# Ledger of designs, part 11: VH-VL binders against Integrator complex subunit 8-like protein

Target 1, 198 residues: Integrator complex subunit 8-like protein, of Dictyostelium discoideum (Social amoeba) (q54vk3)
Amino acid sequence: MNKIFGVKIDSQQKKRQQSNKNLTVFNNGRYLIYIGDIHFDRKFHREALRYYLLGCGLETAFYSDPVKTSVTNSKYLTFLSRRIFDCFYFLRAPMQAIVVSQFFGNLNQTCLVSFKIIQEEYYQLDTNYFQYIWELPLLEILLTTFTKQKDLKKIYLINQIISNPIINENNHPDIRKNFIKNTKHNFWKAISSNYLLQ
Key: E = the ipSAE of ESMFold2; O = the ipSAE of OpenDDE; V2 = 0.75 times the mean of E and O plus 0.25 times the DockQ between their complexes.

## First folded at step 4 (VH-VL)

Design a21 (from m07 with heavy chain L100E E101G D102Y Y103D Y104F G105W S108Y Y109E L110A Y113I; framework fv_mosunetuzumab; at its last look DockQ between E and O 0.03; V2 from the best seeds 0.00; counts 0 for: pae E 20.0 > 2, placed apart)
Fold by ESMFold2-Fast, scan of step 4:
Structure a21 (fold): chain C 198 residues (1-198), chain A 124 residues (1-124), chain B 112 residues (1-112)
Amino acid sequence: as target 1 above (198 residues)
Amino acid sequence: EVQLVQSGAEVKKPGASVKVSCKASGYTFTGYYIHWVRQAPGQGLEWIGWIDPNSGGTKYNEKFKGRATLTADTSTSTAYLELSSLRSEDTAVYYCARDEGYDFWSGYEAFDIWGQGTLVTVSS
Amino acid sequence: DIVMTQSPDSLAVSLGERATINCKSSQSVLYSSNNKNYLAWYQQKPGQPPKLLIYWASTRESGVPDRFSGSGSGTDFTLTISSLQAEDVAVYYCQQYDSTWTFGQGTKVEIK
């Protein structure tokens, strides 16, 4: 017997508890994402975003694990990232949208959509989200635009990020990959705090 | 240096259980998923499952559900595979391997670092 | 499950000559959104664990000699060793990681 909550429990009870946990993830996480899609289709982007974040949190152990159940393949994850990107874009949160564009898995698409947003929404770029940019070409686009606008504060902030040696291509690949993984985790935690708890 | 070091060879009787360890060093243990793969003598490679040492989350190959248990101890940077109800067909070298660059949004990647393997022999 | 099939099962090549190994998947492992093939190649020598050579079908792992190259897309993939060296004698495995993880049966490369 195993000991759980100070009580010895046999293998059958342990299996039943695991099955109940799996049912919760299957029913709640998947349904919340589907509810998000309903709100998205009705153009209720803030509600859609809340349901997507809550559903993803349940499916990923609060952004620590890969999306489980029926949403574990990378094709669905790319679809979901585009839906979340659209939510931020339509909510006029352009910097959050630019961060999410890094999740598309296609750097050319990331740079193209981000360049467009930077041109359209310059005065709405929230500098608190600069720390979640890890793609060097995207940092260069931001730096070039801020230089043209003579925005000394934003130039300084982007240069601080570029000066991080972990982002530099000459670092060991494993150090950079771990940094990016942690940056992604921290971004989704910050977004959940800002959109689910406010 | 980045390495995974596994426990020594085991000889078990049919119906017994075995627990293989995989100790990580040279990197942040909680930053990478650990996979388990086995190879029967003279045969190919078969995936068993993965564990995220950070969350304790796991995924199993359907063939091993109910018999395999993956755990991790972050204080010792060690992952474990426990396989129960052993049969002669479970005789194999068992490997742990690190998932290169896997994260919850980018999807899965290839296995860049492997343990040296643990031979498990099941005989009567 | 996606089934991976390699050909040939065994290959004998003279030193300095080109070795070619084929791998076929029962389903496409190309993800159209990022245009990447979820395919890797491993080298395994007797008594050793597999060693990663190629990932994303054509990206060479750090420290792997440039004589190793991967090509192909969708369901048909090839590992090429442009000039076989004595240390390249091994069994080579392809692996898909698009839908779970499955390996080919392996191709043994020997010197003629």
Scores: ipSAE 0.015, ipTM 0.534, lowest interface PAE 6.8, mean pLDDT 81
Fold by ESMFold2, look of step 5:
Structure a21 (fold): chain C 198 residues (1-198), chain A 124 residues (1-124), chain B 112 residues (1-112)
Amino acid sequence: as target 1 above (198 residues)
Amino acid sequence: EVQLVQSGAEVKKPGASVKVSCKASGYTFTGYYIHWVRQAPGQGLEWIGWIDPNSGGTKYNEKFKGRATLTADTSTSTAYLELSSLRSEDTAVYYCARDEGYDFWSGYEAFDIWGQGTLVTVSS
Amino acid sequence: DIVMTQSPDSLAVSLGERATINCKSSQSVLYSSNNKNYLAWYQQKPGQPPKLLIYWASTRESGVPDRFSGSGSGTDFTLTISSLQAEDVAVYYCQQYDSTWTFGQGTKVEIK
């Protein structure tokens, strides 16, 4: 792990890490997120993404610990979701970016940003990530776009997701809340698996 | 050598469940979908569903929804089909098959590698 | 679901002659964005799993002899064996993989 994705941690970052352990318990996940920020500021989006995903994974025990996941969601993910969105956008992964937009905590922003991406990139949206859309307005935008383009395959896939009674807005709130939680969990596991290995 | 190796033949009574395994070797298991297809004696081929071993995502033929469960264990590179509430018409050879997965324009590829098949016999 | 219908159900052809198998889909399997037909042909010999011959309607899989060719577009497709050999005795299936992965009922090819 000390040579994460071929990055050598310099002596100043190592000293800061040890100092934080002496004064305050330092979580390795948060340290990796700060390294991600360094790469992000340099426009190294792939490297930034890898560090963000690894850091979030450690903060949540790779989304296996519901308490740590809840803490990470409340403290970090609004900021990180926008950066991770940018990473996917610049890496030409528009469907992953659309999924991440659902983490913004503002449905209007989610729909605005995703509508632009869908109108520009509909032809290359990765259908393997359609299962991670839980916001009905996004599903409606996708369905309308694919219907206009007569893309029967993608229309079928979106309709399969919409027809699942678990995502119905009329369900008891606990059912929808659990579905969204599990879907978030599965998405982060999937992109961590896909984007952390070289 | 790229291959899919399935578990041995099973004999079951109506109402029971069966779980068929499909072990992949010679390639990156999480990079490809695994499909399940069955063939009743003297009959054609019928698609059951697919699993993405990477995400755990699945899709089922509507005929089998509620009875079929597809899972994958990435630590052993093994996919599983479980079929419950077995009936005599479920007697068939069950195949696993690999497709090359999704790309943005081509969608799914054809099935380039097949397992050897697993005979499941349902009789009283 | 897209229904795949093959004809004939069985076919007896003299060694060295041309065999022709037809496949019709109930709706188009042509994906307009890339202009590809999501249609495959498989060969299945007794006691063996199916073997992929042709994908995208006309592209031969690696290692498949050039006497096998596929043609057609949209809803109507053809597999041709230009000079039937003894090892070509098998059941042949067409398959759409554009959605829900349905197979034709099969065509048995035998030597006359």
Scores: ipSAE 0.000, ipTM 0.425, lowest interface PAE 20.0, mean pLDDT 81
Fold by OpenDDE, look of step 5:
Structure a21 (fold): chain C 198 residues (1-198), chain A 124 residues (1-124), chain B 112 residues (1-112)
Amino acid sequence: as target 1 above (198 residues)
Amino acid sequence: EVQLVQSGAEVKKPGASVKVSCKASGYTFTGYYIHWVRQAPGQGLEWIGWIDPNSGGTKYNEKFKGRATLTADTSTSTAYLELSSLRSEDTAVYYCARDEGYDFWSGYEAFDIWGQGTLVTVSS
Amino acid sequence: DIVMTQSPDSLAVSLGERATINCKSSQSVLYSSNNKNYLAWYQQKPGQPPKLLIYWASTRESGVPDRFSGSGSGTDFTLTISSLQAEDVAVYYCQQYDSTWTFGQGTKVEIK
């Protein structure tokens, strides 16, 4: 029984699903995302997150079927990002939430939310996710907080990131976009590995 | 200079297929979605679909599902639209356009760069 | 699909005068979470592709003259050319990109 993304797919069902073009509806990332919504509404945030990640993975991954039937619009994507953020928030995954908060496109709001999260959940900040912060103001908030807390280890890590900026204000917008895109991609891969494969 | 350059005009018979190319230059090809839009003579604009050159992901207008195929070659920075089972109503100028949005999570934005268009004429 | 309706279909304006084009969406294209209107305006001249003028309802694209401005929110939007120039003769389209991509039918702007 190969566990693909935590779902026990019977090997026989896999073969049958490959043959029946019509069963593609259930393997649609969109469907999984909707299941995530159901779980979210029931306040099952862990389950919701898993389905969101799985759904998003199918929608964005190289090996996924073309998003032939995706009804995802811009509002929905933003909504989904917020749901994922909320999942991390409720699951007390503060750094993951901070990373996702960058997706909202409102830096002021992002900084405010992140600041609150950092203050409330300082002891749970996972340094492995520092690499996925691209907004300089967030790095500054983290640095300030760690300095105040006299956390030399975290200060060092943040300073390393700040001192080696891959992106600066003088970079062409395309370079910045590409960097952010790749960072997001890597983040989602990391999250998927942590939440779907374990 | 950021630009999209499309292939030349095509004349096809009903029932045939056409493949239009859109070559991108001056920017990172995999960083932006490519949309396809057509415009019948004297008519408005109709969205066909988009492709993410990075992932190969696509989205189609339901009207064109099963008949339109979007592909991208990252090695040549070229996007393709193939339209099969051509009808006279498919006579139009077909445009490729770059979405200013850069990934799935950033959402969609306006089309900031357009190809020059490719006239496809379907006639018996 | 969100239907976009422009008004008028055609507009004749004297040189140097204000041109106003309206666009109505069948559904709101404002997203409350980011307070952005997923609406763009394009200019298309004969034999040319559309050119982006305005995005997010009111943000002018780089290189677009100041005489072009976008306004509105929710379902009602307006493109304004403060002082019509000869080079502004074109068909103008509004576009929503909130849910799929749909265009208005276009407004032809001519010199009176």
Scores: ipSAE 0.138, ipTM 0.727, lowest interface PAE 2.4, mean pLDDT 86
ESMFold2 (binder alone), look of step 5: mean pLDDT 91; pTM 0.937

Design a22 (from f07, 14 letters changed; framework fv_refanezumab; at its last look DockQ between E and O 0.03; V2 from the best seeds 0.00; counts 0 for: pae E 15.9 > 2, placed apart)
Fold by OpenDDE, look of step 5:
Structure a22 (fold): chain C 198 residues (1-198), chain A 124 residues (1-124), chain B 112 residues (1-112)
Amino acid sequence: as target 1 above (198 residues)
Amino acid sequence: QVQLVQSGSELKKPGASVKVSCKASGYTFTSYAMNWVRQAPGQGLEWMGWINTNTGNPTYADDFTGRFVFSLDTSVSTAYLQISSLKAEDTAVYYCARDEGYDFWSGYEAFDIWGQGTLVTVSS
Amino acid sequence: DIVMTQSPDSLAVSLGERATINCKSSQSVLDSSNNKNYLAWYQQKPGQPPKLLIYWASTRESGVPDRFSGSGSGTDFTLTISSLQAEDVAVYYCQQYYSLPTFGQGTKLEIK
C-alpha cells in the first residue's frame, strides 16, 4: 500500500506538474515522498531514498520554489524516518541512519535505534558522518563500541569531537538550536551530493 | 523585547494585489518558523501556511494556494504575504505568528508571538 | 485535516466563578514518541491578536496568570479559568499542531 501516513496525496498534482512547464516534480515534497514509497515497496531502496531525501530536503535546503503542502506531524515524520532508516539499512549506510535518528523523537528513542545499528557487526560506520552527531549520548555509545572493538582510529576521532564540543549545557538555547539547524542543513547537503547526484 | 510588527491596513479593489509585511525584532529571525493566519470579520482563525525562515521555502494550506505567496527578506528580518487577484472574500485581518518548529523535522509548535494583524479590505 | 470542535460556542460566567471551555479533536493529538499533546489555547480580545495561554495541553505560557489551566489528553481537552476576572472577557481558541495546524471555532466568554 503506497500511503504516506496522515498525508492525502492529491492525484491532480501530478497532472498539473506535467502540464505546467514552470512547475517541476521537485515543487511538491509530498509528491516526491510518495514516489519514494512506490520505489520502496518495489524494494528499490536507493531510488526510494533519493525521493525521500528530495522530498524532505525541500524543507532543509535552499529552494526557491513553493511547496503547496508539506505535512509535518509526528506520525508522518515517524513513518518517514522508518522508511529512511530501512533504506539506509539495505544500502549499508548505518552512520547516515544514526545521524538521521537525531532528527526524530526523544533522546531515548534515538539512542535505542542507534545502539541497535551500531551493534550490527555486518555494517561499517562511515567516519565522515561523525561531524553531524551532536547528541553526547550517541558519541558515548560510539566511543564505547569502538573501544571494545579496539578501533584506535575511530576512538581518536570520537574523542576529538567529545573533547571539543561546539555546544554544551551552558549554551543559550538559541545557540544550540542554530547549531543543530546548521548541522542538519550541512548533513542534507552532504547526502544529497552522494545519493541524488550519483 | 520579542515582537512582530506588521504593516498598516490596506484598502484594495477587486483584482488588485496587496503585500503585507511582518518585521521581527528581539530574536533570531531564522531560528523560528513564520506562520500566517487569516481571520475574516467576526470569524475564527484560519491557518494559511508557513515559511521556513532559514531556507525561504513556503508551505501553503490547501485553501491558500495560487494567489497567496510567502516570501522573506532576512536582511531586515521581515516576512511578507502577497495576495494577488483580490476578492471580496479576502477581506480579513492577516496575522503573522512565529513558532519554534523552525523546520520540517522539528514539526509545528504553538504560536507564541503574534503580529498585531493587518486588515485588508477588498471593496469595489 | 484534524477538526477541532469547541464547546460551548458562548459562555457567560459570573465574576469570581469558574469558567470551563472544552475542545475535541477529530483524532488524537498525542504523540506516543514523546508523550506530548500537541494542543494550545489562545485568548483573543477585541481588536487584538491571539495570545498564547497554554501549550502542550497543560503548560502555561510565561506571564499567563495561574488561574488559567489546561488539561486533557488524546482527543478531549479543557481550558479552565478558576476565578473569572473582568479582563478575561475574550474569545478563546484551541489549536492542534500535531498535524497541519487547525483551530477550533472559538468560544466567546462573557461576564454574567
Scores: ipSAE 0.457, ipTM 0.808, lowest interface PAE 1.4, mean pLDDT 86
Fold by ESMFold2, look of step 5:
Structure a22 (fold): chain C 198 residues (1-198), chain A 124 residues (1-124), chain B 112 residues (1-112)
Amino acid sequence: as target 1 above (198 residues)
Amino acid sequence: QVQLVQSGSELKKPGASVKVSCKASGYTFTSYAMNWVRQAPGQGLEWMGWINTNTGNPTYADDFTGRFVFSLDTSVSTAYLQISSLKAEDTAVYYCARDEGYDFWSGYEAFDIWGQGTLVTVSS
Amino acid sequence: DIVMTQSPDSLAVSLGERATINCKSSQSVLDSSNNKNYLAWYQQKPGQPPKLLIYWASTRESGVPDRFSGSGSGTDFTLTISSLQAEDVAVYYCQQYYSLPTFGQGTKLEIK
């Protein structure tokens, strides 16, 4: 890759001269994302993923403030979601990839890529990550697939999630908005814990 | 004990193909990136690209996106460089070089282990 | 790509004297977050592959004699050989690895 990632934000600290004297701003996270891109381009997907998660963790105070995390996750992790999706796909972590596809900002694309993964990989989908699916079309694809395969345990788990009244589309929009916000927060916290402590 | 051993010199005519091998020993092959570096006679070092030894996916520098193919045989811990449609300007020594691959906090590393080089000569 | 420029292109130094080779990058290779300069020096003796001498601008690779040292930061770097020996006749290359690797054009070191 011929371009340095992370130069897109053109404001305060890296333009023509550096001065240590005026820096009060935490900026390690952006450099870690850049390093992640270098490893990604080298096809070292495990290393890329760890750098991405560390970088985003540093920029979000390791998910310690739900309000700040909501703002920074939308701004930062959603931008990287396609790269992180690819990392999980190549690392043979298909359920995590399906969860990350929900961050693409395009439900049609989310359903297209995830349907393909579900049809290929249904036998190894990690049930620990089912709770992080908030898009009802994805839950319906999963349920249909597991019903066709007669996988009674996974059918039960998906039905428990679908029956949760919090995801009911008839509820006040703020209830669903807060559910999605908390689900995103909990997913990135879990992924960071699992992949940074390995 | 850690070493990269490359195949012997090659003499080829324009239009032919050549395949250079680089065999690794003394370390876990799939944990480190493999880079290829070209040095034309009397010239400096030119990075050609690298290959992910775990996935087999290559990345090529701009000047090397056509006739140059990186590949692997993980069962024998060996990386390969294939050059097709050889031209006289491909005459060079070709090196493989190990990048340490992973320092989670600092990223890229210098090239700590180099093969001995393979001279490819292309002449009519 | 980050362009690396070495000076001089060639250098002749008497045995036992100090040799100095300079390397300049087109942009900073210092990561201010960890205070590391992503710069390496390689030695290539005639007929041999390159050998890593220095990484992180100033850290000597294991087995490299103490007479080799690196210094500099940001865009300007120096390789110093404090007391030149006959076996030090070589071409020396700097390399940045802040982004995808690039090499300087090389500096040929000879004995006067």
Scores: ipSAE 0.000, ipTM 0.433, lowest interface PAE 15.9, mean pLDDT 81
Fold by ESMFold2-Fast, scan of step 4:
Structure a22 (fold): chain C 198 residues (1-198), chain A 124 residues (1-124), chain B 112 residues (1-112)
Amino acid sequence: as target 1 above (198 residues)
Amino acid sequence: QVQLVQSGSELKKPGASVKVSCKASGYTFTSYAMNWVRQAPGQGLEWMGWINTNTGNPTYADDFTGRFVFSLDTSVSTAYLQISSLKAEDTAVYYCARDEGYDFWSGYEAFDIWGQGTLVTVSS
Amino acid sequence: DIVMTQSPDSLAVSLGERATINCKSSQSVLDSSNNKNYLAWYQQKPGQPPKLLIYWASTRESGVPDRFSGSGSGTDFTLTISSLQAEDVAVYYCQQYYSLPTFGQGTKLEIK
């Protein structure tokens, strides 16, 4: 297990600033992520989240394109997802944190941290974000916990997700893959609306 | 059956233009990124860039800016590579290859399905 | 950009014997936070496109025989064919996808 310190992101942002001379400091997505890291390290999680969302949006054409640059590649996206996860966790937005844990690229870590959050923050789970869970093991953890708690409403909502015809129809990999892509995009649009426009 | 089928070989003179097609079948075209890879005769593989099949946005490797254009026709699940102002150095087999890295969080992935290749020969 | 270097450039191995191909990256392709190596191996037979054998350094692609295995982490990677078959004669390429994709120069595998 490694902790997120921002050192690598800071280094990459300085390289990007030198190589991308056409952007102003505040139009550089990597620079905004760097500012986010400064706030994160100072435990200003709401400010950090704002800058992370703005930076990510600029790097991805507002969450439409993958981050396939030499500066902001999948390595930095994994680090960034953990920082955004921490921001939601410390802002007492546990369901958003659980959704973000799906971006870690390590399903075992996703399940481990989500199980802990579900146990600790049960009564703060915002059901509006259940629609953004796509990992079956995570859905099973939620269903098992809600069944143990005899929470009929949450059991119903998770079962609606698990029984989604799009996911289960003909078991075609592309149908599920496209659904997950749209789910990811819609999540970041919803988060940007809720956290950048407040 | 998942497959990528490319257009036939081309013989062109220097200064001409060529457009290579890559038709996808057996999967949802817009769910996978499309990459282009060049292989000169007797040489190794060289990544040229990729195109986002959902948005149409291309990204080119540094050596492939200017004369090279990636495009799509999503209605027929086809990707295109156009090379303008052909030079002898462009003589190569051009491959299309898909990867899973098309959403904002996927990054790059390994290339699991490849076209059969299109030989472009540039000679006077 | 990350430079991939393979060794050897070519090797000849007898049928049924072990073949080992090495690949070195100019910088680490390990994402320490998800513990994945962004490294793939491809097989290219004469007149054919490359075929994906291994991704994430050690995960075998569906349909690839179990005699093919990948190992290594960070900057040093190995493709092993435990018992060479006639159909394994090909050029093998490593590829990183940690940043903009780059390929090794290839290793030509021949039968003795």
Scores: ipSAE 0.029, ipTM 0.633, lowest interface PAE 6.0, mean pLDDT 84
ESMFold2 (binder alone), look of step 5: mean pLDDT 92; pTM 0.943

Design a23 (framework fv_nepuvibart)
Fold by ESMFold2-Fast, scan of step 4:
Structure a23 (fold): chain C 198 residues (1-198), chain A 125 residues (1-125), chain B 107 residues (1-107)
Amino acid sequence: as target 1 above (198 residues)
Amino acid sequence: QVQLVESGGGLVKPGGSLRLSCAASGFTFSNYYMSWIRQAPGKGLEWVSYISSSGSTIYYADSVKGRFTISRDNAKSSLYLQMNSLRAEDTAVYYCARDEGYYDFWSGYEAFDIWGQGTLVTVSS
Amino acid sequence: DIQMTQSPSSLSASVGDRVTITCQASQDISNYLNWYQQKPGKAPKLLIYDASNLETGVPSRFSGSGSGTDFTFTISGLQPEDIATYYCQQYNNLPLTFGGGTKVEIK
């Protein structure tokens, strides 16, 4: 169904589910993501986020299994990351939103939305999430803004991240891939603790 | 060294069956999504089937659905393709390939970074 | 299914030339495109992933660009060892689909 109680279900998600014909009927994670879309379209961003995270958690063994599941189609994943981004933004968790923007698969979009958020929501940027940023252009946007604000503490924190040789975009793609993998895993574990377990 | 080695190809008559094997070494096989990709003589590449790291998620190209079965044995680091009801148009070199991914929450359907040497399947009367 | 159309189907060029191959998707695939090299009698080899990222160990003369539906693959300064057929491949949607290939030969 495309509509339930005035809410539209993404036809692309439905088509992707249909293409996965060898999956068992027990794909509870997908069902929870669809429920999340229902809440999202009704502007219930907290509930939408909870269902999105729970659905992703079930598909990934609560973010502990780094490789599995039908939810990993990259186009669908990009769509889902944008929904989760919107949830964090509307819940006034701008730093979490900025971290999630790195999952968009389009660095220009990541930088554009993050620049807007950083400018508008400067005082709400939770420094505990700085450790989950791996895109150098995004780190440079943060550094430029903090420098203009003369925020010595935030400048120090971002410079620690930028000074990491892995982040400096040297000729070590496998090392960078592993670092990003661990950073993503740690982010989703932190988010699950804050939004599912509390 | 990271490598994939296929075996089991050969000549079969239309309607016959073959079982292909792919032996993996040099990496943790159980962490990777695997695919079979084929190439008819003088033609291009065609994706055939995909299996997740645990074996729970499987996909087939419409041209082989209902006739081919992909499976894996993680304890033996081996991938298999059971081919039934073979047709002349199934004649191809069959490659097993590892899906690259970044081995994280967002992995899946990325790039084939390691390929086997291929095994030839000829379906002819 | 997403159709991938490569142009040209074949080309001949001299050592040192710049070679450009194009790939068009029938639908928007963002940057979810890979490029492979296949030498005669051998398995394909990944050269470029995510439209523009060079795979480890691949010479810098190979590059990729584009997004959406239009993509290009370039060899800057063609070498004799670059004689091969090159394929694009999308991974935006199942089924995974490849372009028809472009055969590159030396004059």
Scores: ipSAE 0.000, ipTM 0.453, lowest interface PAE 14.7, mean pLDDT 79

Design a24 (framework fv_nepuvibart)
Fold by ESMFold2-Fast, scan of step 4:
Structure a24 (fold): chain C 198 residues (1-198), chain A 126 residues (1-126), chain B 107 residues (1-107)
Amino acid sequence: as target 1 above (198 residues)
Amino acid sequence: QVQLVESGGGLVKPGGSLRLSCAASGFTFSNYYMSWIRQAPGKGLEWVSYISSSGSTIYYADSVKGRFTISRDNAKSSLYLQMNSLRAEDTAVYYCARDEGYDFWSGYYTEAFDIWGQGTLVTVSS
Amino acid sequence: DIQMTQSPSSLSASVGDRVTITCQASQDISNYLNWYQQKPGKAPKLLIYDASNLETGVPSRFSGSGSGTDFTFTISGLQPEDIATYYCQQYNNLPLTFGGGTKVEIK
């Protein structure tokens, strides 16, 4: 059941393994993640997701605030993103899972897990979430699959995203960074509305 | 031009209060963690407090906990430090500094103070 | 709190000399250490981040090395404009802490 969660994400530059990175500011979050794991193990994926979202402070950590190494461990965040990914996958929300895969910090792993989901779950991909994809290789995987399926509507929607100059990286880096930040923020707002505020 | 400009420093008696301001320009202020760092006359640097880009994560050095409050207004590109119950040992030049936290998802980060203000002097004396 | 000890507290050298200063952490901080330069009456300036990475626009004569608890900062070919106090700073743990500083002067 834990097939996707087991995929290891390599750190791009540093790998924090220090146990002394567990600071009081994240104690509450870790406890909520622990409760989330209990629900996850019992296959209550929606409740697990709610605890994961609350525990990591996604409204604070993933929305606008980069995480400092002085206050947390990047390995902890990797595990958290994998758990949230697993929850969406098991809740049969494959498009939300694909969006979350962009948060893994390793584009090769993002493409690997997303490719499998896209191939297997093509008909369940909610087009309302296409707007939250910013990685070009991932958009290319989607486009290739939709082309094979001759799904003209989905081809059109993905091509609109690809044609955005910001996505094609032909603009200054700050423009793309701000676009991605806003896209992430809007995604987590939508998710919080659907999973925490019901 | 990227810059930070502090204001609000001055002379106060022990037990008094001051509010420092830091005006940011030339960059997207809302994308950065911000810190206050102080330096007593002729002494070294001491980190005082930081605030996350959204304002939701805040931490203080033990020497100022309960007395100082850091805050920000992203719409005005401004950082603040409210200092209450001031002591003689709080006498220092106070710098605001820009700090970018680790962007876990992109794998890029600079947890360093790459831009500093000119500093504002706070003197606590009877 | 992690204590950062710099050595020496001051030094005098001639233009063109190789200058080295050291920073020792009271516990393991991996490579999470920065170096700053502060000229009299001015704000500090970032020179090196993450123990060994040169900040954009900083001359290549400045370098840093080390990991764990022992760190070294080097100026290869001291220039007159390098007269300043240099500080190390760790970001492994909160609170963030600075070394006591090393004052570099020309003989």
Scores: ipSAE 0.000, ipTM 0.511, lowest interface PAE 11.4, mean pLDDT 81

